Miniprotein binders against Mucin-6 (MUC6). Designs and how they scored, part 6

Target 1, 185 residues: Mucin-6 (MUC6), of Homo sapiens (Human) (q6w4x9r395to579)
Amino acid sequence: GHCSLEGGSFVTTFDARPYRFHGTCTYILLQSPQLPEDGALMAVYDKSGVSHSETSLVAVVYLSRQDKIVISQDEVVTNNGEAKWLPYKTRNITVFRQTSTHLQMATSFGLELVVQLRPIFQAYVTVGPQFRGQTRGLCGNFNGDTTDDFTTSMGIAEGTASLFVDSWRAGNCPAALERETDPCS

## First folded at step 4 (miniprotein)

Design xe15 (from xe0 with I84R)
Fold by ESMFold2-Fast, scan of step 4:
Order: sequence, then structure tokens, then C-alpha cells
Structure xe15 (fold): chain B 185 residues (1-185), chain A 95 residues (1-95)
Amino acid sequence: as target 1 above (185 residues)
Amino acid sequence: DAEELKKEIEELIREAEELLKEAERLLKEYLETGDPELLTKSILEALEAIFLLREAARLAAQLGDKELVEKIEKLTEEALKLAREAEKIYVEEHE
């Protein structure tokens, strides 16, 4: 299964459901019992430097009990707050430069992340078949049915992206739902 | 129900075609002026068009309209080609 985060806050889930959201927070992309040590993949969104009205991906984070790996649009890779030279390897995770514009995080547990650094910071998540029906977060539930891809953190399937995205927000930031439901000027 | 979905699909395709035309205009202007902001904007417009076309294809599949799905997929391929060409130009200039 493939999930993509592409310029301007466009997301395509593991079941190929596309959606867009407006948010400036850290969001949970992927949680699964298949990830070791309570691992989770997260995405950080902020206002775009290109347009004041748009939001964009600025960092991807892999967090577990042992590691906090951050790959940012500034081409800096840190683990637990310390900058790392590439290639960087832990027991189960390797981060390396795949091309001049792409970094890859490869794991031993069936998760792969490719980050495009330039011209636009974007991320591509690949998971093995063991993750089928075992994922939760912005990338959806990977069960082959797009109608329930907007399953919130409380386990409720929503028809719209706003409630879904807001439920996967992490950190103390304004709710994306309120911004999306407000009438435009 | 089907008529409402068809109207939504047609609106998504229309918006995507307008974004794709703007992306092409911006890329052409970039090739004439060398202004890197135009190149970045062109890529973002093309990506937005791709997103709208993917949503249109999803809805067309729900209608069971295979011909419409194929039309949208062809438009999506054209948008992807534009986005990839613009990204390649950016990489070549900034490497």
C-alpha cells in the first residue's frame, strides 16, 4: 500500500482516496500494531512560503519509544534532537540519500518513506501487506474500501475530511475543522 | 443521485482544466523570464489539478461510468507529465 503527501496539503490514502485539508499542526499519518515500540509516523504542516493562503508539509517525524527521527524541508535529519550525517542507521531504520533531491527511510518492519526535498517538500509512504486493515491515521485504514478511509481517532467513519483530519491532530493548535467550516469572506 | 454526482464530476474536471491551463501559462512565462516563483507556482497548480482529477475519477467510478473514468485518467496523465517536466527543470537549474 502507498500513501502520498503532495504539495499544498494533498493526501492520497492507502486505499487511493484523495483529499485536501487546511491545517498548521502536527498530524498522525500512520499508527499500527505492526510498528515496533509504539511507533507512529507524523507529518508537520505550516503555512506555505509560496502562498500565505496555503499550507504545506514542512517535516515528517517517525516517533517510537527509542527514536524521534525528523526529516525537515531544510534537509536536516535529526534523531532525538541531534543532527545526523547521512547515511544514518539504527538497528531497524536506515535514512539515506536516494538521489540529490530525495531521501529514503527504510525499515526492517515493512514501512518505507521517501521524501522529496526539492522543488516541493513531499512524502511517499509504502507499507507491506502485513499492514492491511491494521493502519490508522491520515493515510487511512488500508482495508480496500475507500468509503471508510475517513475513520477518526475515535473509530467513527466520517463522510468529510474536516472531522477526520481534526481527530488526528497532535499538539496545541487551532482545529482545522473550524477553519474549513467557516464561511469564506 | 446520479445527476448530482455527474454535476460534481463535471465541476471538478472544469476546475482541474483551468488549473492546468494556468500551470502551462506559468511554465511558459518562466521559460521566457527565468522567474523561479513562476516555476514553483506552475508545479503547485499542476498538483492541485491532479488532486481534483483523482477525486473526479473516484466519483466517476462510483457512477460505474468507465468511459468517463478513462477520460479523467487521460487528463491526469497529461497533468502528471506537465508537473514532472516542471520539477525536472527546477532540479536541473538548482543542482
Scores: ipSAE 0.006, ipTM 0.310, lowest interface PAE 11.2, mean pLDDT 77

Design xe16 (from xe0 with I84W)
Fold by ESMFold2-Fast, scan of step 4:
Structure xe16 (fold): chain B 185 residues (1-185), chain A 95 residues (1-95)
Amino acid sequence: as target 1 above (185 residues)
Amino acid sequence: DAEELKKEIEELIREAEELLKEAERLLKEYLETGDPELLTKSILEALEAIFLLREAARLAAQLGDKELVEKIEKLTEEALKLAWEAEKIYVEEHE
């Protein structure tokens, strides 16, 4: 299956359900029991620097009990807060420059991430067939049925994207209280 | 109603085709002016077209119209090619 985060505000799920959202937080993109060490893929969105989108993707995070790999639009790759030179390899994960404008994170457990750095920061997620029906998050449930792709973190199928997206916000949201600058500060 | 769903699909395809024409126009302007904003606009227009075509394909699949799905998939490939060519031009000019 393929899931994509494109154009700063467009998401296409593993079941090919497209939707747009606007948000400035960290969101859970993919959780699955197929990911080792309680792994999860997350996406960080911030206010857009381009005229066509209100918000844009600024970083992708792979988090497990062992690793916290962050790939940012500034072309910085860190693991557990430490900057890494590419190619970077762990036991199960390799991050390398696929082209001058693309980074790839390859794994031994059936997850592949390709990040486009320029001209627009975008991400493409590929999962093997073992993930079918076993995913949750912004990329959907990968069950071959698009009608329940907006299943919230509470397990409720929503008809609209906004409630679905909000339910997948991860822990600390950096923009929660600073959406607008105080005019008098 | 299958008839109404088909009309929605046709409208999505029509909108996507107009976005692709605009993306091509913007890319051509970029090649003449070197204005990087035109390149990003071109790519974003192409991506919006791809978004609409993916929704059209989803609805056509619900309708069970395999020929319509294949037609939309071909249009989606054209939109992807335009986006990839714009990215290639960016790479050529910035490397």
Scores: ipSAE 0.011, ipTM 0.377, lowest interface PAE 9.2, mean pLDDT 77

Design xe18 (from xe0 with L47F)
Fold by ESMFold2-Fast, scan of step 4:
Order: sequence, then structure tokens, then C-alpha cells
Structure xe18 (fold): chain B 185 residues (1-185), chain A 95 residues (1-95)
Amino acid sequence: as target 1 above (185 residues)
Amino acid sequence: DAEELKKEIEELIREAEELLKEAERLLKEYLETGDPELLTKSILEAFEAIFLLREAARLAAQLGDKELVEKIEKLTEEALKLAIEAEKIYVEEHE
């Protein structure tokens, strides 16, 4: 399955349902029991300032009990608040420069992330077949049915993207993320 | 209502085609002026067209019209090709 975050404000779920994103905080992109150590992929959105894009993706975060890997539009990669030189490898995760404009995060557990850094910050999520029907978050539930892709964190299928998106808010806005990485701010 | 759904699909395609035409115009103007804002707008409008086309494809699939889905997917590939070309031009000019 493939999920994409493109053009600053557009998301296409694993079941190929597109929607426009209007949030400006941190949101759960993907949660699954298939991710080790309570892992989750998260997306950080902020106001873009461009008239046709109300909000834009500014960072992608992979969070588990062991790691907090942040890939930002500023081309900085950190883990647990420390800047890392690429290629960066842990036991199960490798982050490397795929092209001059793209970074890839490859994992041993069936998750792959490709981040386009320039000219527009974008993300592409690929998951193996073991994730089918076992995902939740902004990328949908990967069950082959687009009618319930707007399933909220409470397990309710919504007819609109707005309630769906709000339900997956992780409580961290861009300012909170900046304060976490810069305790002096 | 299949007729209403078909009309909605046609309107999404029309809007996407207009966005792609504007994206091409903006890219051409960028090549003449070097204004990076025009390049960014071109890419963003191309992805807005892709978004509309993906919604059109979803609705066409619900309608069960496989031929229409294929036509929309070809349009989506052309839109993506334009966005990729604009992104490559950015790399060439700014890297």
C-alpha cells in the first residue's frame, strides 16, 4: 500500500482516497501493531503563506519507544534531538540520501518513507501487505474500502475530512516541536 | 444517481485541465523571468490538478466505469510528468 502527502496540503490514503488537509499541528499519519516498540509515523503541518495552499507539510516524524527521527523541510535529520549525518543507521532503520532532492527511510519491518525536500516538501509512505487492515491515522485503514477511510481515533467513520483530521491530532504544534528541540526558546 | 456522478466527474476533469494549463503557463513564464514564486505556483497548481483527478478516479471507480478510470489515470500521469519536469528544472537552476 501507498500513501502520499503532496503539494503541501493533499493526502491520498492507502485505499486511494484523496483529501485536502487544513490542519496546522502534528498528526498521526500511521499507527499499526505491525510497527515495533509502539511505533508511529507522524506529520507536522503549518500555514504555508501561499494563496492556494492553506497549509503545508513541514516535517515527518517516526516515533517509537527507542527513537524520535525527525526529517524537516530544512533538510535536517535528527534522532532524539541530535542532528545526524547521512547515511544514518540504527538496528532496524536506515536514513539515506536517495537523490540530491530525496531522502529515504528504509526499515526492517515493512515500512518505507521517501521524503522530497525540494522544491516542495512531500512524503511518500509504502507499507507491506502485512499492514493490510491493520493501519490507523491520516493514511487510512488499508482495508480496500474507501468509504471508511475517514475513521477517527475513536473508531467512527466520518463523512468529512475535517473531523477525521482533527481526531488524529497528536497535540504537538510546530511551536511545541521547536521548543522540544530548542529548550532555550 | 449515475448521471449526477458522471457530471461531477466531468467537472473535476475540466477543473484539473484548466489548472494544468495554468501550471504550464506559469512554468513557461518562470523560464522567461527566473521568478522562483512562479515555479512554486506551477508545481502547486499541478498537484491541485492531480488531487482533483484522483477524486475523479475514485468516483469513476464507484461508478464501475473502468475505461473512464483508465482515461483519468492517463491524465494524472501527464499532470505528474509536468510536476516532475518543473521539479527537475528547479534542481538544474538552483543546485
Scores: ipSAE 0.299, ipTM 0.695, lowest interface PAE 3.2, mean pLDDT 80
Fold by OpenDDE base, second read of step 5:
Structure xe18 (fold): chain B 185 residues (1-185), chain A 95 residues (1-95)
Amino acid sequence: as target 1 above (185 residues)
Amino acid sequence: DAEELKKEIEELIREAEELLKEAERLLKEYLETGDPELLTKSILEAFEAIFLLREAARLAAQLGDKELVEKIEKLTEEALKLAIEAEKIYVEEHE
């Protein structure tokens, strides 16, 4: 399964459901029993401009009982809050530079993450087949059905992306906006 | 119904094509001026087009219209190539 966060505010789920939103919060991208130590992948969005529609992905966070890894545009930060030189390796996670603009987080448990740092911060999540039907969050449920991807954290199917996204907030943040208004389009 | 869905798909395609044209224009302008904001904007427009095309593809698949799916896929490939080209330019200029 492949989930992508592109163009600042576009998400494509594991089931290939595309949607967009504008929010300034941390959201759960991927949660699954297949992730060890109650692991979860999260996305941090922030304002990138003056309007409410100018929001962008600014960081990706992997969090478990044992590890916290924050990948942002300029640094990789671990549990102790220190920036680490790459490659960084834990028990079952390795973060290394793939190219001049791309970082990769490789794991031993079937999760792969590629992060493009510049010119636009983007993230690409890949999970193994063992995750099929066992994922939740903004990346969807990976069950081959696009129509139920907007399932909230409470297990309710929503018709709009904004309500779906809001249900996966990791903190107290403003409500997400579903529609993007691009004055340049 | 199927006809309404087809109209929606066609509208998505139209919008995506417009975005791609704008993205191309922006990229050309960047190559002329060197303004990095134009490059970034070009890439963003391209990915918005890709977004619309992915939705169009999803809907077209529901209709079972293979020809339409192929058309969308071709446009998607074009959009991806544009985005990749722009990103490559960025990398080359910052190495």
Scores: ipSAE 0.649, ipTM 0.847, lowest interface PAE 0.7, mean pLDDT 93

Design xe19 (from xe0 with L44I L47M)
Fold by ESMFold2-Fast, scan of step 4:
Structure xe19 (fold): chain B 185 residues (1-185), chain A 95 residues (1-95)
Amino acid sequence: as target 1 above (185 residues)
Amino acid sequence: DAEELKKEIEELIREAEELLKEAERLLKEYLETGDPELLTKSIIEAMEAIFLLREAARLAAQLGDKELVEKIEKLTEEALKLAIEAEKIYVEEHE
């Protein structure tokens, strides 16, 4: 299955249901028992000055008990807070530069992430067939049925994206970006 | 009902075609002026067109209208080609 985060605020689920995303928080894209060490894929969104959506993707995070891999729009890759030179390898994960504008995170457990760094920060998630019917989060449940793709973290199927998206917040939201006077200028 | 759904699909296609035309205009202006804001806006509008077309295709598939799905997929391919070409231009001018 394929899930994409494109433009500033557009998501297409594993079951090919598109929707528009609005938010300034960290959201769970993918949770699954198929991910080792309680792994999860997350997306960080913030205000955007160049997007039609007012918000845009600024980082993608893979978090497990062993690793916290962050790929950010400023082209920095970290694991557990330490900057890494590419190609970067762990036992199960390799992060490398696929092209001058794309990074790839390949794994041994059926998850692949491709991140476009420029001109617009975008992410593409691919999962193997073992994930079918076993995913949760913004990328949907991967069960071959688009009618329940907006299933919230509480297990409720919604007809619209807003409650669905809000239910997948990771609870660590950045403060709203406000215009403020510089006191030293 | 089916007729109301067809109207929704037609509206999504119309909006997508307008966005694609605007994206083409912005890309052309970028090639003349070199203003990077125009290139970024062109890509975003092409991506927005792709999003609307994907939703239109989903609804057309629910109607079982194979010809309409094929028309929408062809428009989606055109929008993707524009977005890919704009990205190539960005890479070539910044690398």
Scores: ipSAE 0.013, ipTM 0.434, lowest interface PAE 7.8, mean pLDDT 77

Design xe2 (from xe0 with T40Y)
Fold by OpenDDE base, second read of step 5:
Structure xe2 (fold): chain B 185 residues (1-185), chain A 95 residues (1-95)
Amino acid sequence: as target 1 above (185 residues)
Amino acid sequence: DAEELKKEIEELIREAEELLKEAERLLKEYLETGDPELLYKSILEALEAIFLLREAARLAAQLGDKELVEKIEKLTEEALKLAIEAEKIYVEEHE
């Protein structure tokens, strides 16, 4: 399964359901029993401009009982808040530079993350087949059905992206907007 | 229902075309002025076009309209080429 976070506010789920939103919060991208030590992948969005539609992905966070890895545009930060030089390796996770603009987080448990740092911060999540039907979060449930991808953290199917996204907030943040409003169009 | 779906697809395509046109304009302007903000915006517009076209493709597949699918594919290829070109320029200038 492949999930992508692109263009600042565009998400494509594991089931290939594309949607967009504008929010400034930390959201759960991927949670699964297949992730060891209660692991979860999260995305941090922030305001990138003056309008409500100017939001962008600014960091990706992997968090478990054992590890905390924050990949941002400028640095990789670990549990103690220290910026690390690459490659960085833990028990079952390795973060290294893939190209001049791309970082990769490789794991031993079937999760791969590629992060484009510049010019636009973007993330690409890949999970193995063992994750099928066992994922939740903004990346969806990976069950081959796009119609139920907007399932909230409470297990309720939502009709709008904003309500779906809001249900996966990791903190107290403003409500997400589903669609960009362009007064000039 | 099918007609409504078709209208939605066509609207997505229209929006994508507009974005792609703007992205091209921005890229040309960047090549003339060297303003990095223009390059950034160009890439964003292209990526948004690609995103819209993904949705259009999904819907068109449901509708089973071959003509629409082909149109979407062509536009997607164009948008991808533009995005790749712009990103390549960025990388080359920042090495």
Scores: ipSAE 0.627, ipTM 0.834, lowest interface PAE 0.8, mean pLDDT 92
Fold by ESMFold2-Fast, scan of step 4:
Structure xe2 (fold): chain B 185 residues (1-185), chain A 95 residues (1-95)
Amino acid sequence: as target 1 above (185 residues)
Amino acid sequence: DAEELKKEIEELIREAEELLKEAERLLKEYLETGDPELLYKSILEALEAIFLLREAARLAAQLGDKELVEKIEKLTEEALKLAIEAEKIYVEEHE
């Protein structure tokens, strides 16, 4: 399945339900028991000056008990607050430059993330078939039925995107998304 | 019901066609002026058109209207080609 965050404020779920995103917080994009060590993908949105949307994607986060990998629109990649040079490898995750304008996070557990840095910061999530019916978050539940893609964190199917989106807020709204400095500065 | 869905689909297509026309206008103006902001706006308009067309396609599939689905697919392909070409121009000329 494929989920996309495009044009600053558009999301298309794994079941191909498109909706607009209006929010300025960190949101749970994907949770699943298929992700190791309580792993989750999160998306950080902030206010935008762009005419087409009030909010824009500014960072994507992979969080587990072991790692907090942040990929920001400024092309800074950090893990647990420390800036990393690419390619960056852990036991199960590799982050590398796929093209001059794209970064990729490849994993051994059926999750792939491609981040477009320029001209517009965008993210593309691919999950293997083992994730079918086992996902939660902004990318939907991947059950083949678009009518319940707005299932909240409480398990209630909503008719509108706004209640759905608000239910997936993940802790603090970003007061500032700190850009990690070069390890030598 | 089916009549309400058909009207919703038609409105989504109308909005998408308007956005695609504006994206084409912005790209043309970029080719005349070289202003990268126009190129950026063209890409955003095309992406919004694609978004609306994805929703239109989903609803049209639910209606089982194969001719309508085919029309939406052709519009989506046009919008996608514009966005890809504009992004290539951006990378080539402004990176």
Scores: ipSAE 0.210, ipTM 0.634, lowest interface PAE 4.8, mean pLDDT 80

Design xe20 (from xe0 with L47W)
Fold by ESMFold2-Fast, scan of step 4:
Structure xe20 (fold): chain B 185 residues (1-185), chain A 95 residues (1-95)
Amino acid sequence: as target 1 above (185 residues)
Amino acid sequence: DAEELKKEIEELIREAEELLKEAERLLKEYLETGDPELLTKSILEAWEAIFLLREAARLAAQLGDKELVEKIEKLTEEALKLAIEAEKIYVEEHE
């Protein structure tokens, strides 16, 4: 399974459903029982002049009970708040420079992340077959059916991307908005 | 309604083709002027075209139109090649 975050504001789920992302928060990209130590992959979106939506991907975070690995658009890699020189290795995770413009995070548990740093910050998530039907978050549920890829954190399949996206906020941030409009009642 | 879906798919493809032509124009202008904003715009237009084509492919798959899906996938590959080539030009000229 492949999930991609491209062009600053576009997401394509594991079941190949594309949608546009609008928001300025940290969002859960992938949660699964297959990730060790309560692991989760997260995406940080912020204001930017780089994308058509005024918001763009600015960092990817892997969070577990042991690690908080942040890979940001400024090409800094941190773990638990401390900057790390590449290649950086933990017990189950290695972060290294794949090319002059790409970093890779390889894991022992079937998750692989490739980050394009420039000219536009983008992320590519690959998961092994053990993740099929066992994922949740912005990358979808990986069940082979695109019609329920907008399944919220409460387990409800929505018809709109905005409710889906808002349900996967990981921080105390404003709700994601699909359009630039006045606040809803 | 299959007719409504087919019309939506055709509109998505048309919009994507216009974005790709604009991306090519912007890239060509960048090569003449050296203005980095044009290169960034070219890449962003290409990615918007790729997004629209992926949505078109999803809808075509729902229709069960395998030939249309293959046509859209070919256009998506052409769009991806444009985006990758623009990235190569950026790397070669700015690093």
Scores: ipSAE 0.319, ipTM 0.699, lowest interface PAE 3.3, mean pLDDT 81
Fold by OpenDDE base, second read of step 5:
Structure xe20 (fold): chain B 185 residues (1-185), chain A 95 residues (1-95)
Amino acid sequence: as target 1 above (185 residues)
Amino acid sequence: DAEELKKEIEELIREAEELLKEAERLLKEYLETGDPELLTKSILEAWEAIFLLREAARLAAQLGDKELVEKIEKLTEEALKLAIEAEKIYVEEHE
């Protein structure tokens, strides 16, 4: 399964459903029992312009009971807030530079993350087949059905992206907006 | 219904084409001026076009219109090429 966060505020789920939203919060991107130590992948969005429609992905966070890895445009930060030189390796996670503009987080448990740092911060999530039907969050449920991808954290299917996205907020943040003016305008 | 769905798809395609045109314009302007904001904006516009086209493709698949799907795929390829080209330019200039 492949999930992508592109163009600042666009998401394509594991089931290949594309949607957009504008929010300034941390969201659960991927949660699954297949992730060890209660692991979860999160996406951090922030304001990138003056309008409410100018929001962009600014960081990706992997969080478990044992590890916290924050990949942002300029640095990789670990549990203690210390910026690490690459490659960075933990028990089952390795973060390294793939190209001049791309970082990769490789794991031993079937999760791969590629992050484009510049010129636009983008993220690409790949999970193994063992994750099928067992994922939650903004990347969807990976069950081959696009129509139920907007399932909230409470297990309710929503018709709009904004309500779906809001349900996966990791903290108290403003409500997300589904469709507004072109953020590039 | 099918007709309404088709109209929606066509609108998405139209919007994507406009975005792609703007992205191309922005890229050309960047090549002339060197303003990095233009490059970034160009890439963003291209990705928005890609997004719209992905949605259009999803809907077109539901409709079962193969010709429409093919058209969308072609436009998607063009948009992707533009985005990749712009990103490549960035990389080359920052090596």
Scores: ipSAE 0.580, ipTM 0.812, lowest interface PAE 0.8, mean pLDDT 92

Design xe21 (from xe0 with L44F)
Fold by ESMFold2-Fast, scan of step 4:
Structure xe21 (fold): chain B 185 residues (1-185), chain A 95 residues (1-95)
Amino acid sequence: as target 1 above (185 residues)
Amino acid sequence: DAEELKKEIEELIREAEELLKEAERLLKEYLETGDPELLTKSIFEALEAIFLLREAARLAAQLGDKELVEKIEKLTEEALKLAIEAEKIYVEEHE
């Protein structure tokens, strides 16, 4: 399965359901029992520097008990807060420059991430067949049915993307349906 | 309601076609002026069009209209070619 984060704010799930992302937070893209060490893939969205898009992807994070690998739009790769030269290898993960404009994170557990750095920061997630029906997060549940792709973190299928997206917030930030600050601040 | 789905599909296609026309216009202006904001905006417009077309294709498949799905897929491939060309121009001229 393939999931994509494109054009700053567009997501296509593993079951090919497209939707527009709104929000400025860290969100869970993918959680699965197939990921080792309580691993999760996350996306960081911030207000866009481009007037065309309200919010844009600014970083992708792979977090586990061992690693916090951050690939950011400024082309910096860190693990546990330390900048790394590429290619960067751990026991199960290799991050390397695939082309002049693309980085790849390859893993031994059936997850691949390709990040386009330029001209627009975008991410492409590929998972092996062992993930079928065993994923949750913004990339959907990978069960071959698009009608339940907006399944929230509480297990409820929503008809709209906004409640679905808000349910997958992973940081200390307000819901997309709520203002970040009081109108007076 | 099949008629409501068809109206929704037609509206998605219409919006996508307008975005693609704008993306082409922006790319042409970029080639004449060199303004990098026009190039990035062209790419964003093309990508938005592609996503609207993907939703249109999903709904058309739900409706069971194979001919409409194929028409949308052709338009989607044209949009994708535009986005790829614009990104290639960016890479070649800015690196």
Scores: ipSAE 0.056, ipTM 0.518, lowest interface PAE 6.5, mean pLDDT 78

Design xe22 (from xe0 with L44Y)
Fold by ESMFold2-Fast, scan of step 4:
Parts: structure tokens; sequence; C-alpha cells
Structure xe22 (fold): chain B 185 residues (1-185), chain A 95 residues (1-95)
């Protein structure tokens, strides 16, 4: 399966359902029991400076118990906060420059990430068949049915992308009032 | 309703064709002026066209209209070629 984050704010799920993404936060792109060490792929969106999109992808993060690999639009790759020279290799992950404008993160566990750095920061996620029906997050559930691709973090199938996207928020976001969770509320 | 769905598909295709025409205009203007913002705008317009066409294809598949799916896929391929060519121009001029 293939999932893409393109044009700053467009997402196409593993089941080929396209939707437009709005938001300025870190979002869970992919969670699966097939990812080792409680791994998750995340996408960071911020306010866009271009007229075509209100928000844009600014970084992709692979987080596990052992690694926090960040690939940013600034063409910096870090792991656990330390800048890495490419090619960068761990036991199960290799990050390398595929072309002058593309980085690739290859893994031993059936996940591949290609990041386009220029002229527009974009990401392409490929997963092997072992992930079928075992994914959750912005890339959908990879079950061959587009009608439930908007399954929220609580397991509810929504008819709209906005509720779906908001359910996959992670991290501390600059507050839009509607998105703040007051501990007293 | 099949008729309502068909009208939605036709509207998505119409919007995508307008975006593609604008993307081509922006790319042509870039080739005349060298303004790099026009090149990136051209790519964004093409990507938005592709997004609309992917939704049109999904709905056309639901409708079971194989000819319409094929037409949309050909238009999507044209949009992809434009975006790829604009990216290639960017790389060649900024390498």
Amino acid sequence: as target 1 above (185 residues)
Amino acid sequence: DAEELKKEIEELIREAEELLKEAERLLKEYLETGDPELLTKSIYEALEAIFLLREAARLAAQLGDKELVEKIEKLTEEALKLAIEAEKIYVEEHE
C-alpha cells in the first residue's frame, strides 16, 4: 500500500481515498502492531507561507522506544535530537539521499518513506502486505474499503475528514481555542 | 443517487481542468520570466488538480463507469506529467 502527503495539505490513504488536510500540529500518520518497539510515523504541519495552502507539511517523524528520527523541510535529519550525516544507519533503519531532492528511509520491517525536499516538501509512505488491515492514523486502515478510512483514534468511522484528522492529533499544539483541552474542563 | 453522483464527478473534472490550465499558464509565465514562485505555484495547481481527479476517479469507480474512470486516469496522468516536468525544470536550474 501507498499513502501520500502532497501539495502541503493533501493526503491520499492506503485505500486510495483522497482528502484535504487542515491543521497546525503533529499528527499520527501511521500506527501498527507491525512496527517494532511501539513505532509510529508522524507528520508535522504548520501554517503555510504559500497562497495555495493554509497549512503545509514541515517534518516527518518516526518515533519508537529507541529512536526519534526527524526529517525536516530544512533538509536536516536528526535522531534523538542529534543531527546525523547521511547515509545514516541503525540496526533496522537506513536514511539516505536518493536524489538531489529526495531522501529515503528504508526499514527492515516493511515500511518505506520517501521525502521530497524541494521544490515542495512532500512525503510518500509505502507499506508491505503484512500491514493490510493493521494500520491506523491519517493514512487510513488499509482494509480495501474506503468508506471507513476516516476511522478516529477512538475507533469510530466518521463521514468527514475534519473530525478524523483532529482525532489523530499528537503533541502540544499552539492553541486554536476549539482544540485546547483544559484539565479543568 | 447515480445522477447526483455523476454531476459531482463532472464538477470535480471541470475544476481540475481549470487548475491544469492555470498550472500550464503559470509554467509558461515562469519560462518567460524566471520567477521561481511561478514554478512552485504551477506545481501546487497541478497537485490540486490531481487531488480532485483522484476523488473523481473514486466516485466514478463507485458508479461502475469504467469509461469515465479511464478518462479521469488519462487526465490525472497529464497532470502528473506537468508536475514532474516542472520539478525537473526546478532541479536542472537549481543544481
Scores: ipSAE 0.303, ipTM 0.696, lowest interface PAE 3.4, mean pLDDT 81
Fold by OpenDDE base, second read of step 5:
Structure xe22 (fold): chain B 185 residues (1-185), chain A 95 residues (1-95)
Amino acid sequence: as target 1 above (185 residues)
Amino acid sequence: DAEELKKEIEELIREAEELLKEAERLLKEYLETGDPELLTKSIYEALEAIFLLREAARLAAQLGDKELVEKIEKLTEEALKLAIEAEKIYVEEHE
């Protein structure tokens, strides 16, 4: 399964459902029992400085009971809040520079993350087949059905992206807004 | 219904086309001025166009309209080319 976070705040789920929103918060992208130590992948969105979109991805965070890895445009920060030189390796996670503009987080448990740092901060999440039907968050449930991708953290199917996205907030943040059309067009 | 869905698809396509035109304009302006912000903005516009076209493609597939699917694919290819070109320029200038 492939989930992408592109442009400003554009998401394509594991089931290939695209949606967009405006929101300044940290959101859960991926939770699954297949992630060890209660692991979760999260996305941090903030105000966009360049795009006509109101918000853009600024960081990706992997958080578990054992590890915290924050990948931002300029640095990789770990549990102690210190920036680390790459490659960075834990027991089951490795973060390394893939190209001049891309970082990769490789894991031993079927999660892969590629992050484009520049010119636009974007993230690409890949999970193995063992995750099928066992994922939740902004990336969806990976069950081959796009119609139920907007399932909230409470297990309720929503009809709008904004309510869906809001349900996966990892902190106290303003409500997300659904973007239907380009206000500049 | 099918007519409503078709209208939605066409609107997405229209919006994507506008974004693509703007992206092209921005890229040209960058090539003239060297303002890095224009390059980045161009890429953003192109990526948004691609995103809209993905949605359009999904809907068009549901509708079973082969002509629309083909149109969307063509536009997507154009948008991708533009985005790739712009990104390539960025990489070359920062190596």
Scores: ipSAE 0.527, ipTM 0.787, lowest interface PAE 1.0, mean pLDDT 92

Design xe23 (from xe0 with L44W)
Fold by ESMFold2-Fast, scan of step 4:
Structure xe23 (fold): chain B 185 residues (1-185), chain A 95 residues (1-95)
Amino acid sequence: as target 1 above (185 residues)
Amino acid sequence: DAEELKKEIEELIREAEELLKEAERLLKEYLETGDPELLTKSIWEALEAIFLLREAARLAAQLGDKELVEKIEKLTEEALKLAIEAEKIYVEEHE
């Protein structure tokens, strides 16, 4: 399965359901029992400088009990707050420069992340078949049915993206204030 | 119902076609002026068109219209070609 975060504010789920949102917070992209040590993949969004995009992806975070790997649009890679030179390798994860504009995070547990740094910061998530029906978050549930891809953190299937996205906020950002400052959200 | 879905699909395709024309215009203007903002805007317009076309394809598949799905997929390939070419130009100028 493939999930993509493109054009700053567009998401395509593992079941190929596209949607957009206009939030400025940290969101859970992927949680699964298949990820070791309570691992989760998260995305950080902030205000966009581009006139036809309200918000844009600024960082991707892989968080577990052992690691907090942050890949930022400024090409900084950190783990547990410490800057790392590439290639960076742990027991189960390797982060390396795939091209001058792309970084790759490869893992031993069936998760792969490719981050485009320029011209637009974008992320591509690939998961192996063991994740089928066992994912939750903005990337959907990977069960082959797009109608329930908007399953909230409380397990409720929504028909619209707004309630779904807000349920997966990981930060302390107030959703109402974000919508008030950006009425197109 | 099916009629409402068809109207929604047609509107998504129309918006995507307008975005693609604007992306092409911006890219052409960039090639004449060298203004990097135009290149970036061209890429953003093309990516938005691709997003709309993916939604159109999903709805067309839900409608069971295989011919419409194929038409949308071909238009999506055109949009992807434009975005890839514009991004390649950007990368080559900044490497």
Scores: ipSAE 0.012, ipTM 0.427, lowest interface PAE 8.4, mean pLDDT 77

